VH-VL binders against Probable Rho-GTPase-activating protein 6 (rga6). Designs and how they scored, part 12

Target 1, 235 residues: Probable Rho-GTPase-activating protein 6 (rga6), of Schizosaccharomyces pombe (o43027r312to546)
Amino acid sequence: TNLCKFTFPTPECAPPSLLLPHIFAQCVHFLSLNALHVPGIFRISGSGPVIKAITEYFYSPPHFWLDETSEIFKRIGFPSYIDIAAVLKRYIMLLPGGLFTHKDILNLLVPLYVDSSRVKVPIDIRNEMAALCFSQIDSYVRFSILCSLLALLHQIATRTQELENGMENTKDSTLMKPEALGIIFGPLLLGNSSTDLSKSCPSGNVNDLMRFETEKARVEAKIVEGLIIHWPEVL
Short names: E, the ipSAE of ESMFold2; O, the ipSAE of OpenDDE; V2, 0.75 times the mean of E and O plus 0.25 times the DockQ between their complexes.

## First folded at step 5 (VH-VL; framework fv_gevokizumab)

Design m1 (from k37 with heavy chain T102V, light chain L96Y; at its last look DockQ between E and O 0.54; V2 from the best seeds 0.00; counts 0 for: pae E 2.9 > 2)
Fold by ESMFold2, look of step 5:
Structure m1 (fold): chain C 235 residues (1-235), chain A 123 residues (1-123), chain B 107 residues (1-107)
Amino acid sequence: as target 1 above (235 residues)
Amino acid sequence: QVQLQESGPGLVKPSQTLSLTCSFSGFSLSTSGVGVGWIRQPSGKGLEWLAHIYWDDDKSYNPSLKSRLTISKDTSKNQVSLKITSVTAADTAVYFCARSLVYWDYTGDFDYWGQGTLVTVSS
Amino acid sequence: DIQMTQSTSSLSASVGDRVTITCRASQSISSYLSWYQQKPGKAVKLLIYAASSLQSGVPSRFSGSGSGTDYTLTISSLQQEDFATYFCQQYDSWPYTFGQGTKLEIK
């Protein structure tokens, strides 16, 4: 009821004929066309009231398009790029059961994207194995969400690199590099998938448990960073 | 209480094999996700990682030294051993063993170290 | 191999001073960085892991920061027991490598 056929605006970056929720598709479409350059996108918090208003339409077709002519925005104002990015993050955060319902997803992806892994997979096999791993996603809608999101994040990372190539000092840049996007999206995409079955606590003491949780977040970030960088190769 | 202690010969002649033992307590190398590594420090110099062994007998070696290194364990004795063949004066150093943990299949840093043992290579 | 560089080999300070020690990696290590304290004849002590996470039992005057290739260890108010040699180490990729060390001495 709330789904639509979606083609990512840059067709080389995603499979054709995806199936997305209307709000998710509108946010991805708008950001891909208008917001690849926005400082702090996904990092900066949006307006709570604006995000809440749009959240009402997550599971039903919206009566509006995300443009200035829609009647709802004449009264509440058109959402900023930051607001639209926050809506996208919130959709993923509220996805029932998360994006990956398979508990071993971290163990499958670590050898592919983490260089200090005990098991190292050759680069030419890595992308094929990642694609196969993602083909195991429970539903085509979840697969479509993953593909369209990574296509968008790859475009943002590419635009950031282009803009920073014209800068003398990139340490002060507020543009979103793959590392920063990985930190934001790592826990969001992977954090619900490995709580009990894939978690190892080697000694069972409290200090090891605390460190184990800290390192989990870094693994999640590293995997998503690698996916963003190499996304066209995974397709 | 996690504790590690190195023992070694103190003095070794050139061209001989250096044998080191790490004895530890407060953890077991039979526990999934546990490993022990060896690190050395030549006098007045920085630290150099040598080798690592895991609970499942998987092993990693520093590529620059791999042909000369052998790491092994005796889980029942809580011991890890390192052998370095064909030693020269360049192998004179303080040798440390240290624990590492595996986090979702990647190896972390060294969270507990021994006090080190000096090995001098001299004729 | 990833080269870890600590540009300062020795640093003099007084009790109560704020001290900063730097470490640079030859490539991004994604905050997979640790700081160690070494005193002669003592076990090496882990202070900071994951660039900024304080190891249990380490005083809160120690902190770490940085990302990418550039990392710092800060001691906010130097104590007598803090005079030691400090090493950084990356655990991003094999072989794991260490900085050359920075010796903190009493001024």
Scores: ipSAE 0.444, ipTM 0.755, lowest interface PAE 2.9, mean pLDDT 85
Fold by OpenDDE, look of step 5:
Structure m1 (fold): chain C 235 residues (1-235), chain A 123 residues (1-123), chain B 107 residues (1-107)
Amino acid sequence: as target 1 above (235 residues)
Amino acid sequence: QVQLQESGPGLVKPSQTLSLTCSFSGFSLSTSGVGVGWIRQPSGKGLEWLAHIYWDDDKSYNPSLKSRLTISKDTSKNQVSLKITSVTAADTAVYFCARSLVYWDYTGDFDYWGQGTLVTVSS
Amino acid sequence: DIQMTQSTSSLSASVGDRVTITCRASQSISSYLSWYQQKPGKAVKLLIYAASSLQSGVPSRFSGSGSGTDYTLTISSLQQEDFATYFCQQYDSWPYTFGQGTKLEIK
């Protein structure tokens, strides 16, 4: 895939000179500037046809920048913020091997961010160890994707918090808090469809396997939630 | 099918040691991720967690009772034992053992319970 | 220790009713919450784990929700067999603690 040099709009949230696929970079860039306040972003379903079209375009060389004059938008119209977010999410989902290619990354992150009744890790140590986990990513492109995404998610979470602080009755479930974002991106970032879950399941029966998957998703969500919240310190 | 059954003396005198046994089937405490906990319930009151033992022999105790509690396992017999020393009337309760499974974290929900055994502390 | 509070010790309802039972933790427990059903002479039954996950074999009329410190068990349409005592339990931190229970009685 064709890559572009990408600088996150908020430099303190990401390393400089990341290398990203064009479509990914544009999505992140656009969302970071325009969609931080959009309720339900990444949760609300976009237009299926739009998402599909953009996704297919993204996976079809050459990957060039999208703008209002792009051919694809003549066909499907200009996407909404929700659509763009959905495309970003879809792209991550379709990445072969996920963002974390090392099979043990999850195991390394679990004790850091899962507030286990058994193990508590100091925040400073957690951040350092998390950074070490990120160093295990061999692909700079994957690293870039992860960093840019977490930067974006951090911004969204931060903006959400700001909005909530300004609202007297903010039990608005539509706001994308870190927890909500974690639920969405946990499995996307840490999930491994190739993992033989049966081997990791204590009993191996169907019910326990389902439970295992549920718990895995929960743990993944919690990890990503933590990463989102503490991203600037992890970076 | 997972089953647990508590057994105890029914009646214990004050200051004596209460010994309880949990016998289970349908799972093994040699299996990674398996744990067994003890919970008690005084009549008309809520549930109180007492102790927990895992497949790797890691143990947890209720801090308020830690000095009096000893939990152990016999994997070959599929049994978990709990001892409570220096019992008083306050230890009168129905005692339950329950299974827990650990997957990615040290989860402490109990998916299968015994029916409980009543223990009365009386002189 | 984390205190679990069920504000309602007893609740009367009729068959077919929507029933909600609340549980509050003294601090955030990060969805490490389970709901149990207890009936006299029967083993305690796990209904919900991880705040909102339905245990296998439990009817779909049971659901759990909540985050942070506040959690809710909902029975969408109460059945005759649902009259029992319900407990919440946190497993975020040792010692694990239970709510005092909510007895659901027939109206």
Scores: ipSAE 0.104, ipTM 0.667, lowest interface PAE 2.7, mean pLDDT 88
ESMFold2 (binder alone), look of step 5: mean pLDDT 89; pTM 0.908

Design m2 (from k38 with heavy chain T102V, light chain L96Y; at its last look DockQ between E and O 0.60; V2 from the best seeds 0.00; counts 0 for: pae E 4.1 > 2)
Fold by OpenDDE, look of step 5:
Structure m2 (fold): chain C 235 residues (1-235), chain A 123 residues (1-123), chain B 107 residues (1-107)
Amino acid sequence: as target 1 above (235 residues)
Amino acid sequence: QVQLQESGPGLVKPSQTLSLTCSFSGFSLSTSGVGVGWIRQPSGKGLEWLAHIYWDDDKSYNPSLKSRLTISKDTSKNQVSLKITSVTAADTAVYFCARSLVYWDYDSDFDYWGQGTLVTVSS
Amino acid sequence: DIQMTQSTSSLSASVGDRVTITCRASQSISSYLSWYQQKPGKAVKLLIYAASSLQSGVPSRFSGSGSGTDYTLTISSLQQEDFATYFCQQYDSYPYTFGQGTKLEIK
């Protein structure tokens, strides 16, 4: 895939000179600039045909930059921010091997972000250890994708919090708080990990296994939630 | 089938030590990931978590009662015991034991409960 | 400690009604929330775990939702056997804490 140098709009949230697929970079860029305040971003389903078309474009060389003159947009129209967000999710989902390819990364992250009564890690140490985990990512492209994504998610979470603070009675479940984003991206980022968590299952019965999978997803969500919240300190 | 049953003295005098026993079947506390917790409920009030013991003999206590609580297990008998020292009228409650499952050393909720045993603290 | 608050201590409803019980945490509990049913003389029953996951053997009329600090238990169509007290519990952090309970009574 063709890559481009990408600088995150907020430099303090990402390393300089990331290498990203063109379309991915543009999605992150657009969302970072325009969609931080969009309720339900990454949760609300977009247009299936639009998502499909753009997703296919991701995997079809030469991966041209998308703009208003792009051929794809002549066919499907210009996508909404929701569509762009959905495409970004889809792209991550379709990445072979996921973003965390090292089998032990999840094992390292779990004790850091899962607030268990058994393991308590100071925040500064947690952040440092998390950064160390990220250093185990062998692919700079994957690293770049992860960093840019977490930067974006951090911004969304921050903006959401700001909006919520400005609202006296914000029972708005549509706000994309870190927890909500964690639920969405937890499995996406960590679910494809080769880490075998089955040893943590107390039994092999169907009910317990189902619960185990549910709990796994919850743990993944919590990890990503934590990463989103503390991203600038992890970086 | 998982079953738990609490047993206790029914009546305890103030300042004495309350001893409770949870007998269970359908699972073993030797199994990795298994835990048993104690919860109590005063009449007409909510539930209060007291203590928890795990398969590896790790223990957790409610901080507010930690100094008075001792939880232990007898794996061979499928029993968990709880002792509460220096009891007062405030310790009058129905006491429950319940099973929990642990994933990644993270406790889950209580999926099976006993029926509870009433303990009254009175002179 | 995380405080769990059920705003309604008692609720009256009829068979067939849709019933919603709410639970609020003093801080985010990341969906580490369970709902229990308690009946006199019977063992407490787990209904929902992880905020929205139905426990095995529990009727599908029970459902859970929520995130962050706010959670709800819903009974889509109340049955006679559903009249009981319902508790929420957080297991995000020790000490585990419960709501004060909501007693569902026959109207």
Scores: ipSAE 0.400, ipTM 0.747, lowest interface PAE 1.4, mean pLDDT 89
Fold by ESMFold2, look of step 5:
Structure m2 (fold): chain C 235 residues (1-235), chain A 123 residues (1-123), chain B 107 residues (1-107)
Amino acid sequence: as target 1 above (235 residues)
Amino acid sequence: QVQLQESGPGLVKPSQTLSLTCSFSGFSLSTSGVGVGWIRQPSGKGLEWLAHIYWDDDKSYNPSLKSRLTISKDTSKNQVSLKITSVTAADTAVYFCARSLVYWDYDSDFDYWGQGTLVTVSS
Amino acid sequence: DIQMTQSTSSLSASVGDRVTITCRASQSISSYLSWYQQKPGKAVKLLIYAASSLQSGVPSRFSGSGSGTDYTLTISSLQQEDFATYFCQQYDSYPYTFGQGTKLEIK
């Protein structure tokens, strides 16, 4: 009822015939067409009241599209790209059980995308193994969310590279590189994964546990960065 | 708590094999996620990583030196050994062993080091 | 291999000074960076891991910052025991590489 068939606006960036929640599909579609160049997208916080209003209005049909003619926007104004990006992030954050239900998804992805991994996977089979990991997602809706999100993030990263090629000094750029997107989306995509701590934590020392969580966040960011960069190759 | 100590020959002639031993306490290489590495420092110069050995007997070597290096462990004695074959004057350095912890099957930095042992290669 | 560069080989300072030591990677290392302190005749000491996380037992006057390719170690109020050589190391990718070191000397 609250799902829709979705084709990503740039068809080469995602599988066809995805199945997405209405609100997620609306946000991804709008951002893909209008917001690839937005400084600080996903980094800058949106307006809480605006995010709440959008979420309540578009929860279920018949309100399918983010359209300036929608009655809610006459009352609160049309949301910024930052607000729409924040709705997208919030949706992912609130997914019950997260995107991945595989107990050790993080351990499966580390060898593929973390360069200092002791287990090395040849570059030419990495993408096939990543695709196999994603086939373990038990929900086509969760699979669709992952594919459409990574397609969007890849487009943002590509557009950022194009724009920065025309800049004199990119160190002050507020455009979103894969590294920054990985930091933001690492914990959102992978932070709720179930993990056997006894296999991944070297000892029971409290200081080791604190470092373990710090390194977990860095691993999550690196995996998502790699997925964003190499997304077309995984398809 | 955690301590590492290097021992070695002090002086080695060119073309011989350099043998080093790291003795440690306060941890065990039978513990999952634990590794010991070797790093060297020529006089007045920077640090160079040589090799790692892990609890599961997996090994990593610096590619530029791999053909000359052999790392091994004796878990029951809490020891790790490094051999460097065919030494030259370029191998003169202080040699350190250090512990690393592996998080999520990737290598990390070195949280505890020994004091180092000087090895001089001289004819 | 990722090259780590510490542009300053030696730095003179007095007790109480705030000092900053820099480290640059030849490519992004995404905060997979550690700082070490080396004193003559003593074991090397890990100060900072993950670019900004303080190792247990290290005084709070030490801090780290940076991202991407550019990283700094800061000592907020220099103490007599802080005169040493400081190295950065990346652990983003194999093989591990170190900066050439920055020696902090008495003014």
Scores: ipSAE 0.288, ipTM 0.698, lowest interface PAE 4.1, mean pLDDT 83
ESMFold2 (binder alone), look of step 5: mean pLDDT 89; pTM 0.914

Design m3 (from k37 with heavy chain Y103F, light chain Y32W W94Y L96Y; at its last look DockQ between E and O 0.58; V2 from the best seeds 0.00; counts 0 for: pae E 7.1 > 2)
Fold by OpenDDE, look of step 5:
Structure m3 (fold): chain C 235 residues (1-235), chain A 123 residues (1-123), chain B 107 residues (1-107)
Amino acid sequence: as target 1 above (235 residues)
Amino acid sequence: QVQLQESGPGLVKPSQTLSLTCSFSGFSLSTSGVGVGWIRQPSGKGLEWLAHIYWDDDKSYNPSLKSRLTISKDTSKNQVSLKITSVTAADTAVYFCARSLTFWDYTGDFDYWGQGTLVTVSS
Amino acid sequence: DIQMTQSTSSLSASVGDRVTITCRASQSISSWLSWYQQKPGKAVKLLIYAASSLQSGVPSRFSGSGSGTDYTLTISSLQQEDFATYFCQQYDSYPYTFGQGTKLEIK
């Protein structure tokens, strides 16, 4: 996969000179500039054909930057913000081994972001430890992807919060709050951990296993929610 | 089948220590991820979480009552005990024990409950 | 501590009705919410966990929804055996806290 140098539009949210796949850079760049206020972004399903076409395009060499003159858009039309967001999710999902390749990453992150009476970590220590977790990522590309993604999610969350604060009685479930983003990206970022769930399940029965899976997903969501909220301090 | 049963003195005098026992079957507190918690309910009121004990003997207490609460387990007997010191009329309630499942260090909700035991604090 | 509020202490309904019970947290609890059913003389029963996951053995007429601070328990078609008190519980942070309960009564 061809890589490009990427500078996040908001420098304080990401390291400079990240190396990203073209598809990822394009999506993050576009969304960061244009789609921070789009309700339901990353939650609402895009056009299947559009997503498929774009995904296949970038997975087929040579990799190109997308613009209004790109051939693919002559065929499928210009994608919506929702479509672009969906492509980004799809890309993450299709990454071999996920973004966190360390098998124990969940063990490291759970105590940091899950409020438990058993383990309470001060915020400053949490941020440092989180940064250490990120240092376990051996691939700079994966690191770059993770940083750019979290930067984007942080921006979306921040803007969403601002909108919510400006609106009285906003029961708008379409707002992509950190919790919502966590639910979406928690499993995407952490779900492919090599954790043997069967060993972690107390009873080993099917019902408990199902419950365990659900709880795991929620824990993953909580972790990512925390990372999104506190991203600038973790960075 | 998971079952829990609370037992207590029924009546306790003020300033005395209330001792409760939870006997359970269908699971073991030696199993990783298993926990047992105590919850109480005064008549006509809501539920109040009191304390929790884990398979590894780690314990959690409600901060408002921590100084008066002691939770312990006897794994060999499948029992969990709760002691409440210096009881007052405010401690009159139905006391429940319940099982929890823990993912890592995060306690889940209570999936099985006992029927509860009424404890009245009266002179 | 996180306060859980069930604004409706009592609700009257008929068999066959769609019933909705709401629970609000004083802060976001990230879907760490459970719903319980309590009947006199019986053990408390877990209905929903993780805000929307149905506990094994619980009828499908029960469902949970919500996020952030606001959560809802729904009974799609009320049955005679469903008349009881329902509690929400947050387990996002210690101490765990419960709502005050909503008593569902026969209209």
Scores: ipSAE 0.386, ipTM 0.759, lowest interface PAE 1.4, mean pLDDT 88
Fold by ESMFold2, look of step 5:
Structure m3 (fold): chain C 235 residues (1-235), chain A 123 residues (1-123), chain B 107 residues (1-107)
Amino acid sequence: as target 1 above (235 residues)
Amino acid sequence: QVQLQESGPGLVKPSQTLSLTCSFSGFSLSTSGVGVGWIRQPSGKGLEWLAHIYWDDDKSYNPSLKSRLTISKDTSKNQVSLKITSVTAADTAVYFCARSLTFWDYTGDFDYWGQGTLVTVSS
Amino acid sequence: DIQMTQSTSSLSASVGDRVTITCRASQSISSWLSWYQQKPGKAVKLLIYAASSLQSGVPSRFSGSGSGTDYTLTISSLQQEDFATYFCQQYDSYPYTFGQGTKLEIK
């Protein structure tokens, strides 16, 4: 009831016939069509009351809740692009075990996207291995979420590059580059349960745990950054 | 608790091989994600990274010095060794060993360092 | 190779001062930067990792900030034991490289 068949608005950017939660599908659809240019998207916090309203009132299909005539939004305000992005991000944050249930899939991605002199992977092999990693995802819904998310983030990154090519001073830009999106979405790839955290720390020392978590976040950020940049090549 | 200590010859003749040992405690190089690196500081100059060795015996070397460097470990003794062949006066420096703690072995920052050992290359 | 530049080689300050040391990368390093303290005859000490995360056992008067290419280390109220040389290091991309150092001296 809560799932729908989804075609990404620019069909060449994602596999056809994805299966998404209704609320996630509407967020991706709206942002892909309307919000590729929004400064601070996914970084800036949205309105708590609006986000709550979306998640409580419009969880199930067939709502097209982005109708400006909706009575609930007359009371609390129509969702901004930032609010809709926050709902999308929150949905991913609430997935048990993140987008990848097991880190074995991420272990296959690490040598492909994390810079190292230890391993040099030819680009065609990298793309083929990344596609294989995605085919190993244990849930078509999680696969669909990942594909639609990466398609959206790639569009945002592409639009950011186009807009910054016209800027006099890009240092002041608050547009979202692949590096920033990688930092934001990297931690969402693997769940952070207390049991999972214990397995992630090789020494068991609490101070080493904090450093280990920071380094884990770096690796995850680099993976997402690389996937955003090279997404069309993986398809 | 984590401690590292360098030991070396102090004085080495040109063209010889410089051998350095890092002895450490408070961690094990058998632990996944742990590495030990070597950094040197020539007099009046900045820090220069030389080499890394990881728990799985994988190794990384500074490309500018790679032909002269060999790093190895003895996990049972908690030691890492560095050899530099064909030394010259340019290799006179304070040599440090340091621990790196990484996820999936892809970082080069250093959370604990030794005190350093001075090595002078003299004819 | 990513060049790390600390534009100030030495800096004079008094106990109690707020001190800022800067580091610039030749390309974006996405906040994967560490700050170190070096005193003669002592082990080098990690202060800050990931641009802004405080290493265990480091006093809270030390803080780091910055993004992209520009990073700073701040000491909010300088203490006698803080007179030392400070280095930045990037670990975004191989090979990992260090800044030239900034020596903090008594004014």
Scores: ipSAE 0.064, ipTM 0.638, lowest interface PAE 7.1, mean pLDDT 81
ESMFold2 (binder alone), look of step 5: mean pLDDT 90; pTM 0.925

